# Designs tried in a protein design chat: VH-VL binders against Laminin subunit gamma-3 (Lamc3). Part 2

Target 1, 177 residues: Laminin subunit gamma-3 (Lamc3), of Mus musculus (Mouse) (q9r0b6r508to684)
Amino acid sequence: HIRSDFRHGAGGWQIRSMGVSKRPLQWSQSGLLLGLRGGEELSAPKKFLGDQRLSYGQPVILTLQVPPGGSPPPIQLRLEGAGLALSLRPSSLPSPQDTRQPRRVQLQFLLQETSEEAESPLPTFHFQRLLSNLTALSIWTSGQGPGHSGQVLLCEVQLTSAWPQRELAPPASWVET

## First folded at step 4 (VH-VL)

Design q14 (from p05 with heavy chain T105Y; framework fv_ponezumab)
Fold by ESMFold2-Fast, scan of step 4:
Structure q14 (fold): chain C 177 residues (1-177), chain A 123 residues (1-123), chain B 112 residues (1-112)
Amino acid sequence: as target 1 above (177 residues)
Amino acid sequence: QVQLVQSGAEVKKPGASVKVSCKASGYTFTDYYIHWVRQAPGQGLEWMGRINPNSGGTKYAPRLQDRVTMTRDTSTSTVYMELSSLRSEDTAVYYCAREDYDILYGYYGMDVWGQGTTVTVSS
Amino acid sequence: DVVMTQSPLSLPVTLGQPASISCKSSQSLVYSDGNTYLNWFQQRPGQSPRRLIYEVSNRDSGVPDRFSGSGSGTDFTLKISRVEAEDVGVYYCMQGTHWPYTFGQGTRLEIK
């Protein structure tokens, strides 16, 4: 599994707008302040990129810290690879929460091409091709972000791989059964 | 009382290095970029670079990147700017300045400035 | 680098009269987020620069309402509606849209 827990800083994540990084990420020991303007996205470091085919059908998990009275903004996960792009919505809504207290929330994004959560469905072949050379993985909000006060913190991002571990499988020895 | 307080004047010989400090107080040190700007006698302002005190990440002016180093010490809320291989043309007042910004609305430029540090390079 | 050109470089003004300073950039200062990162600074003799205006037209706290900024794209103006004695100093425009940040050459405002 590939993970950013932000214990010691932003870990190579950066805010991008049209490919240009302008704003510093605000970091605390609890996580990154998730305040994105229209057109901005939070882009993953290299460790989340490359051949991620073993993550097909597995979740990307975002852990957020939400202040009292707050709600997570509408968050989407954008993937690019092999000249293709796809935006995913969370695979399920968080369970009902007591909004009077601060809380941690997990959002799961299943890495699948044909679902209601996808911005536009892609044929399975195209999605496998996208995952074979992932060039970007980013987090963005659709339209509106949180306000200045009570902004949401991103505490962890995890990219899940199918069992068994990738390191144990030599790619050149793979054979269709 | 947000303020930036810089170290005192320096006189250096050509070829030496100088390290100027900028101590921040009255705000969360790691939440704001710190820029360095210099001004030669009778001349305008020249941007040198900036540091993110949270990450230590830096961005330098291309003409200075081989001679300038910016660092910070979060335990003392202090930013440092070191300029090596000094030339007479480096004689200037050196300012540190905080960059104000809003996460939703953008950058507001340098809102708080240090008092300046005069660096004189002479033989 | 983006070149910032100010005019005039020397601006003698009679007390109580208006003053106007132009700032032109060699490239558009509209950033990809739609914002225009053009700032104006005042430097009084012997003092550090002080921010007057940010994002083209927003006046900083404590700056008198006789100061105003305007413009778009590559063409910007700082206006003082009624010049006062304490306005003597050098005024700089600065762009924060493109790396590296660059300043205009400065306009010296003098009382006639």
Scores: ipSAE 0.000, ipTM 0.456, lowest interface PAE 18.7, mean pLDDT 79

Design q15 (from p05 with heavy chain Y107W; framework fv_ponezumab)
Fold by ESMFold2-Fast, scan of step 4:
Structure q15 (fold): chain C 177 residues (1-177), chain A 123 residues (1-123), chain B 112 residues (1-112)
Amino acid sequence: as target 1 above (177 residues)
Amino acid sequence: QVQLVQSGAEVKKPGASVKVSCKASGYTFTDYYIHWVRQAPGQGLEWMGRINPNSGGTKYAPRLQDRVTMTRDTSTSTVYMELSSLRSEDTAVYYCAREDYDILTGWYGMDVWGQGTTVTVSS
Amino acid sequence: DVVMTQSPLSLPVTLGQPASISCKSSQSLVYSDGNTYLNWFQQRPGQSPRRLIYEVSNRDSGVPDRFSGSGSGTDFTLKISRVEAEDVGVYYCMQGTHWPYTFGQGTRLEIK
């Protein structure tokens, strides 16, 4: 698994806007303030890029800290690679029931070529080519949902990898005679 | 310039079928969904269904699913809507419209509309 | 199906005065991604519909700033700050959150 936990800084993440105009990130030991303006993206460092085919069918997991009375902003994950680009929506939002205290929520983005209607915007072959040479992975928000005051922190980003299930048989018990 | 151009008016008898075309230009045809929306004289808008020109996948309004078929021809950037077993209440202007389903933003809504095709069903 | 209810159905307005149209949905239009897929369309007499507003409050390219959208959840409003003669037509709200997509019944804006 590849992770950024932001405990010691922004970890190479950068705000990017059309044509690479970058403004400073706001960081604390609790996470990055996810206060993106229109057209801005939060771009991943190199460790999330390159050959990520082992992540096909696996989630990218964002852990957010949401203030009381707030909700996660409308977040999308953008991927670019091999001359292709697409955006993914969260597979599902967390249950809305816990609102009184600051809470941690996770958004999962399945690295599959399906839309929310269960339709593929890219053929599987093209999506796998994109993952074979990932050149950008970024987080952004549309800001078109209800405007709620609050500060949401990005606490962790995890790129999940499938691991080969190749187990050795348990050692045989040693039995005398 | 992005535009959708539809085929001309049709007059049909009850029980016949009609096939309306919608030719796209000025953008990458396979990147946007095409919806069909109809409007009976003096009435509001009714969503009929949509097609993904890339996959050919369709979703139809439940009330019309047994009578409507949507197809596309990627070589001509054209979408077709065929409605069978026509009845007098199918008399309407039929519109094709591009859905603003941008995979980079996720925004929805029909941002470009064809000029409409009048279909009259009369005995 | 999600029912979209507009009021008023008929809206006579004096040139230069403001106009307001309400749209209510039978279910929340907030999608699982947190976005609210509510759109407003204008249809002038004899013309195809034209999108004015997408995602509640975003004006489409070329739409005058006198048009504005607002709302959340199930209650939405389209406002015209100063009505002009060219605004005559029928206005529709539409939801894209739930299948099938549904339109409001339409509000006819007329100059009095």
Scores: ipSAE 0.000, ipTM 0.463, lowest interface PAE 15.4, mean pLDDT 79

Design q16 (from p05 with heavy chain Y33W; framework fv_ponezumab)
Fold by ESMFold2-Fast, scan of step 4:
Order: sequence, then structure tokens, then C-alpha cells
Structure q16 (fold): chain C 177 residues (1-177), chain A 123 residues (1-123), chain B 112 residues (1-112)
Amino acid sequence: as target 1 above (177 residues)
Amino acid sequence: QVQLVQSGAEVKKPGASVKVSCKASGYTFTDYWIHWVRQAPGQGLEWMGRINPNSGGTKYAPRLQDRVTMTRDTSTSTVYMELSSLRSEDTAVYYCAREDYDILTGYYGMDVWGQGTTVTVSS
Amino acid sequence: DVVMTQSPLSLPVTLGQPASISCKSSQSLVYSDGNTYLNWFQQRPGQSPRRLIYEVSNRDSGVPDRFSGSGSGTDFTLKISRVEAEDVGVYYCMQGTHWPYTFGQGTRLEIK
């Protein structure tokens, strides 16, 4: 698995607006402040990029820390590769809970071209091309509605890879080599 | 300038209900919890409950939970506290107060208070 | 409910002298996140409360450095190093660690 846990800093993640780095990230040992403004994206470091075909059908998992009574803003994951782009919505959203403490929630983004999860779905062949040479993986929020608010920390990002099935042991032989 | 402005004084008879408003300005209304605290004449402060303006979720003091309702209107950045079945013991100044929270450093507590609303319950 | 006990409840003090207020909680105020949600408020006559100290020892913006908070666990102190005339009022400790939030009884600071 490819992972950023932000224990020792931003780990190469950057805030970008229209392709240009616009402002510095705020960090604590608990994570990165995910205070994105209109037009801003949080862009992944190089370790999340390149040939990611083994991640097809697997989740990208974001772990967020939300304030007491808070909920995560509407977050989308944007993928670019081979001249193609696709935005994904999380498979499910946690409900807000009024607690005294901040709480951790997870958002899962399935790396699939399905219409329920993709804003502009691609044919499977084209999505595989995108994953074969991933040039950008970004987190952004949609809309400017009054319903999402507060500061949240991005505590962890995990890109899941499928493991190849182990080869079966060869059958017993009648003769030695 | 961060400010909480409350509605004017009320005089009520026993058994009536009172609804006090608290209008927020100068910050993002849904980012901060609002508490209600009251103070009877010559007495100390009593916490009544809090509301999350984002979700509408509430938490009330157990002693008051059967009589208190807190609501909000996000379009006007206003929180309301309604207290029913009023008794003479409910005569008090009622305050709204914002709970600040910095996710990088933790909690700060009630940093901004309204000016108070006097509620008098008498026959 | 967590009981917050202040002492003294009445504090006559001579201008320029130090003043000290104690606050004791019936339970530890250390939350599971390691923070201690103990605040101190000042209420001048006819005014709303204002926060002086948050998280035991942190002064709010605009609060004079003659005010200081200290303590841990269940025992907390607010000190005024040299009392000024404008310090007259009632001082409250408050805990935000446990539901419901609770205040001390208040300490009335008076000039004698």
C-alpha cells in the first residue's frame, strides 16, 4: 500500500490553484489542515503517481479528523493520466455526530469508472490507460454552499493495491531433475 | 468584528414560554457551537445547553432537557432558545456564547458572549 | 455532574496587593485528548462574562499579564499579581471536560 500518514510533515503534498502553488500548508502531528478554498486542490506527491493499474477496483482511503459536531466537506478525488481526467465521489458519507471530542472518519473512493461514483465516467479501456500513467491525484471540495464548514485535518491517505495471486506449488513429480 | 446580539427583555407569566434569539455576525456561523448560560439575580452562572449550527444537533443540561429547545436558522445566522412551562425560578439573564475551537491546537472554550436577555417571570 | 468549588467566595483586597482564587473540581478535568478544559471568566457589574483564561493557563487577547492561571487535574488557581480598580467584579471557573458544563459559585473581588 502507498500511504501518507503526515507524522513528520506534509510529505510532499501541496495546495495548488489553477496549477500554481498558492499558499503553504498548515500542519500538526495529527495531520494537514484541509482548508481548501474555491479553486484550490491538495495534490499528491510522486509516490501516488505512475503505473497504478494494480489499484483498479480498489479504494483510496482518506482518514479525516473533524471537529466536535462537524462533518467532512463534500470532497472529491481527481485523477489525471494519459491526457484523461476523472473525478470520483466517496462511496458513502458519514453522518454528523455531536460529541465533545473531535472524531476520525474515513472516506473511500473506489478506483472504478462506474457512473454512480464518477462525475464523467470513462470506458474501461480509457480508465485503464489513465491508471497506467497517473500524472495527478488531487483532493478538492465541490460547491460553496453554507452546509459545509469548519476545519478538518487530513490524517492519512492510503492507495490500496491488489496483490497478485500466489502461484500454486507445482504438482509432485515422478522424477527428479 | 465577531459579535452576538440578543433579543430584548421579556416579561412572562408562570406557565408561559419564552423564545430568546441570538444573531451572530463577523464569522462563519456554522463553524462554532453556541451555548446558552443563565444567571438568576445575585446568583452564579448555570449552563443550559449547546447547539451545533451546522447539524442542528443539541445537548441540554439534564435538569432542563424537558423544557428547553434550541434551534437555529442558518440563512439569518441566528440561534434560538425556547424555555417552556416558566416558573418564577426561571427569572434570570440569559446569555448566548460561542465556543471557539482550533483543530490544530484543540479547544478554547466560550470566547464571545451576547449582551444578555433579561427574562422576568411573575404573576 | 462535576462540582466546581471556589474559595474564597468573597475577596476584599487593597489596591496594588495580590489576589488569589482557588477552584477545585470533583473529578479530573483532563480529557482523553490530553487537554484540560478549565476556563476563568470575569464579570464586571452589569456586564456579560468575559473569558480571561482558557485551558488552565492561556491568557486571552487583551487580558493584562497581571492575570495568570495555573493548576492541574482537580486543583486550579487564578492569580492577580497587583489588583487594579477595574478588576472589581465576580470571577468564575468553568469546566468543559464533562457534560454538563459547570461553573464554580463565583468569587466577588471588592476593594476594601
Scores: ipSAE 0.049, ipTM 0.560, lowest interface PAE 5.6, mean pLDDT 82

Design q17 (from p05 with light chain Y31W; framework fv_ponezumab)
Fold by ESMFold2-Fast, scan of step 4:
Structure q17 (fold): chain C 177 residues (1-177), chain A 123 residues (1-123), chain B 112 residues (1-112)
Amino acid sequence: as target 1 above (177 residues)
Amino acid sequence: QVQLVQSGAEVKKPGASVKVSCKASGYTFTDYYIHWVRQAPGQGLEWMGRINPNSGGTKYAPRLQDRVTMTRDTSTSTVYMELSSLRSEDTAVYYCAREDYDILTGYYGMDVWGQGTTVTVSS
Amino acid sequence: DVVMTQSPLSLPVTLGQPASISCKSSQSLVWSDGNTYLNWFQQRPGQSPRRLIYEVSNRDSGVPDRFSGSGSGTDFTLKISRVEAEDVGVYYCMQGTHWPYTFGQGTRLEIK
């Protein structure tokens, strides 16, 4: 799996507008402040890009820290590659829970072109082309007004890959020692 | 400016109920918990409970749980604290206070307080 | 409930001299998130409480540098390096780690 856990900083993530890096990120030991303004997106570092076809049908998982009684803002994941773009909504949204302390929640984005969560569905062939050379993976929000309820920490991002199983054990005569 | 403005002084008979209001301004009302704290004459501070204005969820001090009710009205950005079955020992100044939350550190605490509402219970 | 014990309860101080208030909790105030929810409040005569210190040692905005908080676990201290006339009032420690939240009994600071 490809992962950013933000334990030592922003890990190469950047706030961008129209593909250009804009302003510095706010970070703490608990995570990265996900405070995006209109037209801004949070862009993934190079390790999330390139040939990601093994992630087809697998989730991108965002772990967020929300304030007590809060819930995450409406977050979308944008993918770009091979001249194509697709925006995904989470498979499900956590409900607000009345807790005394901040809580961790996860948003899962299924990497499928026919998902009901996809804003602009693509034919399977085009989606596979997009994943074959992913040039951008970005987090953005479509709403959430001013105030504290829209502020969350991004604690972890995981791009999940299918793990191929070893098909056949080698013959005894081929063992290393 | 962030402000909490409370309703005026009340005089009640034993066994009655009192409802104190706390009107918030200068911030997003639903983003911050509101606590209620009281202070009997010449005594220290006693925590009564808190409300989440977004959900309406409440948590009360065990000693007061059966007599206290906290509610809110989102349209007026107002929190209410109602205390029933009043006794002379309920004579106190009642304060509302906002619970600040720092998302970067995860810390929370009471940062802004109302001016207080004096409630006198006399026979 | 967590019992918060302050000492002294009455603190007469000469202007310009230092003052120190102790606060002890009946159990540790470290929460599961690693934070210590120990706060100090000042209440001037006839006024609402105002927060001076949060999370043991952090000054609130507008609080003068002469105020400092320290401590860990169950033992905490509020210090005023040079007492001024405006510092007259009652000081409370408060824990927010365990439900219900509890306050110390208060320390009345008076000018000699």
Scores: ipSAE 0.038, ipTM 0.609, lowest interface PAE 5.2, mean pLDDT 83

Design q18 (from p05 with light chain S32E; framework fv_ponezumab)
Fold by ESMFold2-Fast, scan of step 4:
Structure q18 (fold): chain C 177 residues (1-177), chain A 123 residues (1-123), chain B 112 residues (1-112)
Amino acid sequence: as target 1 above (177 residues)
Amino acid sequence: QVQLVQSGAEVKKPGASVKVSCKASGYTFTDYYIHWVRQAPGQGLEWMGRINPNSGGTKYAPRLQDRVTMTRDTSTSTVYMELSSLRSEDTAVYYCAREDYDILTGYYGMDVWGQGTTVTVSS
Amino acid sequence: DVVMTQSPLSLPVTLGQPASISCKSSQSLVYEDGNTYLNWFQQRPGQSPRRLIYEVSNRDSGVPDRFSGSGSGTDFTLKISRVEAEDVGVYYCMQGTHWPYTFGQGTRLEIK
């Protein structure tokens, strides 16, 4: 799987607005502070981009730490590729809880064109083309206040593949017989 | 400057209700839980409960849950604690306290306290 | 409920001498996140409580370094290395690991 665990920094993630890099991220060894303002998106590094067809029908998993009594903000995942775009909602939401301690929760986003979570579903052929050359994968929220009880820590992002991780093979043009 | 300012002293008859206020300033009101802790004359501290000012959600100490109600008004950054069916043993100083939380470290605890409100229940 | 037991309840000390207060909990205070939610508060006569120590051993901002906390699991200690006149008051341990939150009965520090 492709993942960012933020153990050693922001891992190439950037806050962007209308495609332009914006303000610096706040980071700790526990994760990234996910405090997005209107029009901002958190954009994935190159390792999440390119040919991601093996992730068709598989989830993108976000692991978040929410403060005591907090809930995940309404997070959406935006995919762009081949001139196409699609926004996805989480497949399920953690139950709201008013708790004394912070808690970790996972949000799953299924990469399917027929998903109930897709706002603008695409025909299968077009969605496969989008995944064949993914040019952006971004996290955004539809507005929760700037207060820290509305802020969460992004602890991990995982892009799931249907196939086991492969050994690094030499390029086809560099083969020893 | 972060501050919690409580309402003034109250004298009540047995069986009455009292409503104490706690006004927050110097920080984002909805970001921190507010706890209520009371102290009878010459006695120790007793936790009564807490409120989440963002959601309005509450958790009360079991022995008090039938008589205590905590609410908030986000437009005035104020938390209220109402205690009903007052008895002489409810005579105490009532404190509100903010629960600090640092999302980056994951730790929390009561860091800022109000000045206290004396409630006297007498016949 | 978790019972917090402090000893001694009355602690007369001579100015400049060390003081030590024990706090024992009826259950482990290690939460599932690995944190130990044990706090120490000071209450001077006529004043609101003031937090001195959080998470067993961390001093709050503005607390003199003569105050130190230690311990683990169920046994905790607050130490004052050199008592000053301004230290007179009641000291409370508090647990935030288990619901409902509970305080020790308090230790009254007096100068003799």
Scores: ipSAE 0.030, ipTM 0.556, lowest interface PAE 5.2, mean pLDDT 82

Design q20 (from p05 with heavy chain Y101F; framework fv_ponezumab)
Fold by ESMFold2-Fast, scan of step 4:
Structure q20 (fold): chain C 177 residues (1-177), chain A 123 residues (1-123), chain B 112 residues (1-112)
Amino acid sequence: as target 1 above (177 residues)
Amino acid sequence: QVQLVQSGAEVKKPGASVKVSCKASGYTFTDYYIHWVRQAPGQGLEWMGRINPNSGGTKYAPRLQDRVTMTRDTSTSTVYMELSSLRSEDTAVYYCAREDFDILTGYYGMDVWGQGTTVTVSS
Amino acid sequence: DVVMTQSPLSLPVTLGQPASISCKSSQSLVYSDGNTYLNWFQQRPGQSPRRLIYEVSNRDSGVPDRFSGSGSGTDFTLKISRVEAEDVGVYYCMQGTHWPYTFGQGTRLEIK
């Protein structure tokens, strides 16, 4: 698994706008302050990039700390690679939570070309091409809206990899469950 | 106040195209999906598709995907819906509507609707 | 496509009496996140639709408490505890769980 836990700093993450690094990140022991402005993305370090085909169908998990009364802006995960781009919304949302207290929230993003929450679905072979040379993995928020202001911390990002199946494994249709 | 304002009524001949606009105000345009829903005279509601104003990504109803195109202009906070190869059965009121959601609790469906645009297709 | 079936299609009601509308889906509306994306809309004559209920039972801000939604899985109900003259219109259920989004055929609420 590829992971950033921000225990000792920003871990190579950068705020970028139009591909250019603009502002220093604010860090604390609990994580990165997720205060993105319009047009800004929080861009992953190189360990999340390159050939990520083993992550197909697996989740990217974001762990957030939300303050009392706080509400995170809409969060999207943006992937770029091989001249292609795709934005994903969370594929798994937590159960409704008590907003009176600070809370930890996990958002999961399945790395697949088609889901009911995907914005720009791609054919499977195009998505595999994107994952074969991932050039950007970024957290996008829509910026501060009237109902979305708050001081949210990004505490962890995890990219999950699957084991490759054997070349001569029998087709799934031959296996009963 | 949150508001969606649509362009005026259109009368078109069969085979023509129509492009309806929907201008958003009172909120951050890129934070919410915009859906298009139509209603033929005396009939129910039919979902046509949606657009993400942030990415420009679209999702269309399968029956309309070969004829419908949705676009947006972030500088004017406007979404467009273009329907080509018009037929008499495309005569309807066309609505844009904002999709409400909360990232912690889920998608709530369409909370704010435009006033509607009447499109009449007649020979 | 998921088929949404409403009953009754025509609902004449005496002022001050309760009204109830049923909505049934051809597939479960429970999404993989555990939420049920079932909405109810009201359309008054000559007006745009207005959302009354989201996620089965949650009233929108400004919607009177005489409106309530309930149900689970494939069977859903919208209730009006005491019908008022302003409630005249067509009511639609809508699912947002499966693509494409689909509406019920509508229930016309009329005053007797």
Scores: ipSAE 0.000, ipTM 0.508, lowest interface PAE 13.2, mean pLDDT 80

Design r07 (from p05 with heavy chain E99G; framework fv_ponezumab)
Fold by ESMFold2-Fast, scan of step 4:
Structure r07 (fold): chain C 177 residues (1-177), chain A 123 residues (1-123), chain B 112 residues (1-112)
Amino acid sequence: as target 1 above (177 residues)
Amino acid sequence: QVQLVQSGAEVKKPGASVKVSCKASGYTFTDYYIHWVRQAPGQGLEWMGRINPNSGGTKYAPRLQDRVTMTRDTSTSTVYMELSSLRSEDTAVYYCARGDYDILTGYYGMDVWGQGTTVTVSS
Amino acid sequence: DVVMTQSPLSLPVTLGQPASISCKSSQSLVYSDGNTYLNWFQQRPGQSPRRLIYEVSNRDSGVPDRFSGSGSGTDFTLKISRVEAEDVGVYYCMQGTHWPYTFGQGTRLEIK
């Protein structure tokens, strides 16, 4: 797995925008302030990039800290690789029961086509080609969000890899039969 | 400049087969589906099927599945659509169109169209 | 198959006035990925179709901003804010959510 937990800083993440200078990130011990303006993306450091084909079919997981009465803004992942680009929406997650307290929420983004019974409009070969040379992974918010004025923090980003069990595992102890 | 160029008009007798070509240029041929859509005279558009030029995988409209075959040649960036057992109701203009699952936006549709090939089926 | 129903079928419009075309689907066009694959095409007389709008409301490159798409679920609209002479033609909605893909029957836009 590749992770950023922001324990010791912003970890190489940057705010980028096509029309403006790079804006400084606001970091705290609790995470990165997720206050993106129109046209801005929060861009991953190079450890998330390159050949990520082992992550096909696996989630990218964002952990957020949401203030009382707040909700996460609409969040999308943008991936670029091998001359292709893609925006992903999160998988459906259970609604938090109690909005009266600060809470941690995980959003999962599956790195695969979404159709299970019919052919997906995004062919598998396009997705796997994109992952063969990932050149950007970014967090983006689309459009205008109606009024939450609380602070949402990004606490962790995980790019999940396939979990191969290919090695012999002898028993902890052999007993006589 | 992205374009699709189709083969010329065909006149066929009922029961014959026709094979129409569609040559792609100006983009990476294997990155986009090619769809086939037909239009009978004075009528609307009917989707026939599509081909994945990278894998050769096809998906056809159910009503045409037993008569239509789509193939491609990656060395010439050309897609072919063959329709067999022709009937008079197959008289139409046949279009190829580039499918655009644009992974930047997540949409799926047809953004570039060929000029059309008129196929007339008459006895 | 998903049936796409357009109205009106014939749309006479005065130059400079707005025009509106409705498209209704027999079932929801929201795909399992949360996206809605509803497209609008224009076919000028004697020409191939040209896509104007993809995924409900996004304009293709080179499409004038007088064209706009809206809607959700099963009900969609294409609007032209100020009709110009070159807008004459047949307009089709098309769904890419369900197999097989299907088109509406078309709306013929004519200048009065």
Scores: ipSAE 0.000, ipTM 0.473, lowest interface PAE 13.1, mean pLDDT 79

Design t01 (from s03b with heavy chain S31D; framework fv_siltartoxatug)
Fold by ESMFold2-Fast, scan of step 4:
Structure t01 (fold): chain C 177 residues (1-177), chain A 121 residues (1-121), chain B 107 residues (1-107)
Amino acid sequence: as target 1 above (177 residues)
Amino acid sequence: QVQLQESGAGLVKPSETLSLTCGVAGGSISDYYLSWIRQPPGKGLEWIGEIYYSGSTSYNPSLKSRVTISVDTSKSQFSLKLSSVTAADTAVYYCARDEYDFLTGYYFDYWGQGTLVTVSS
Amino acid sequence: DIQMTQSPSILSASVGDRVTITCRASQSISSWLAWYQQKPGKAPTLVIYDASSLESGVPSRFSGTESGTEFTLTISSLQPDDFATYYCQQYDSYPWTFGQGTKLEIK
């Protein structure tokens, strides 16, 4: 699997805006502060990009630290590749816990073209083309909730790959131009 | 800079109530969790319970029926009452503070020096 | 309740040795683990928090690691000041629980 755990730094992740300027990430040994503003997204380093067809049908897992009694903000995962773009919502939401400690919760984004989880669903062959040459993988939020004020930490990002017992990659003819 | 100091009777009779107070010097107790922890002679540490400066409490289930923790923000202190004591309650009693830090969670950053309470007739 | 088990209970070592103390949680605690040092007659003091983060003012010879439910405290080159009893503590779920302690003593 491909993983960023942020233990030693931002690991090549960057905040990007639709404008020309980018602002620096706020990092701690526990993770990245995920205080995204309107039009900003957190963009993955190159190791998450390229041919990710082995991840079809597998989750991208975000581990977040949220304050006690809090819930994760409405996070979306944006994928771009082969001239296509798609935004995914989490396939499952964590259950709340009754604790005073900050909670570490996981959001899973299933890499498939289901209409229930996709903001702009794609036909299967287009989604597989997108995964064959991934040019961006980004974390975006539609807005910050009251009381979160940049206090949500991104602790880990994992891109899961299928173990090759049966190849799930699309035929080469579907991804070549 | 912050100092915690336990005070109270060092000898308590069986069946009576153990009462201790922790004074916090060098700052306000606002926005902190304040805990009591004990250590029987020659044994390990046992968490008793905690209080947030607003008055919200959480207690160790093993002691819950006998424990009351209270806070007095005007005096910058918090107190422990443990009822119906027995020889098993003989221990050094510590007060401790943990500051909320979203990045690191809660942990005990400052401890009092501890006070020995002996339960004996 | 979450049980914290330390090993060994007693560790004899010499100045300059590398020593490792282990602590195992009975269930996942999301890295919510601290290590405390207690010298005879004194209160515990914080050494490591969040499993691997070194407390300010603590010498860099101390380090913590985690692997699943197993946690370690390592002192890379033991100094005279390091002979003490060490406790791990989980702060994931109520009630907060401590390991039974490891007494590090002079060989």
Scores: ipSAE 0.013, ipTM 0.535, lowest interface PAE 8.0, mean pLDDT 81

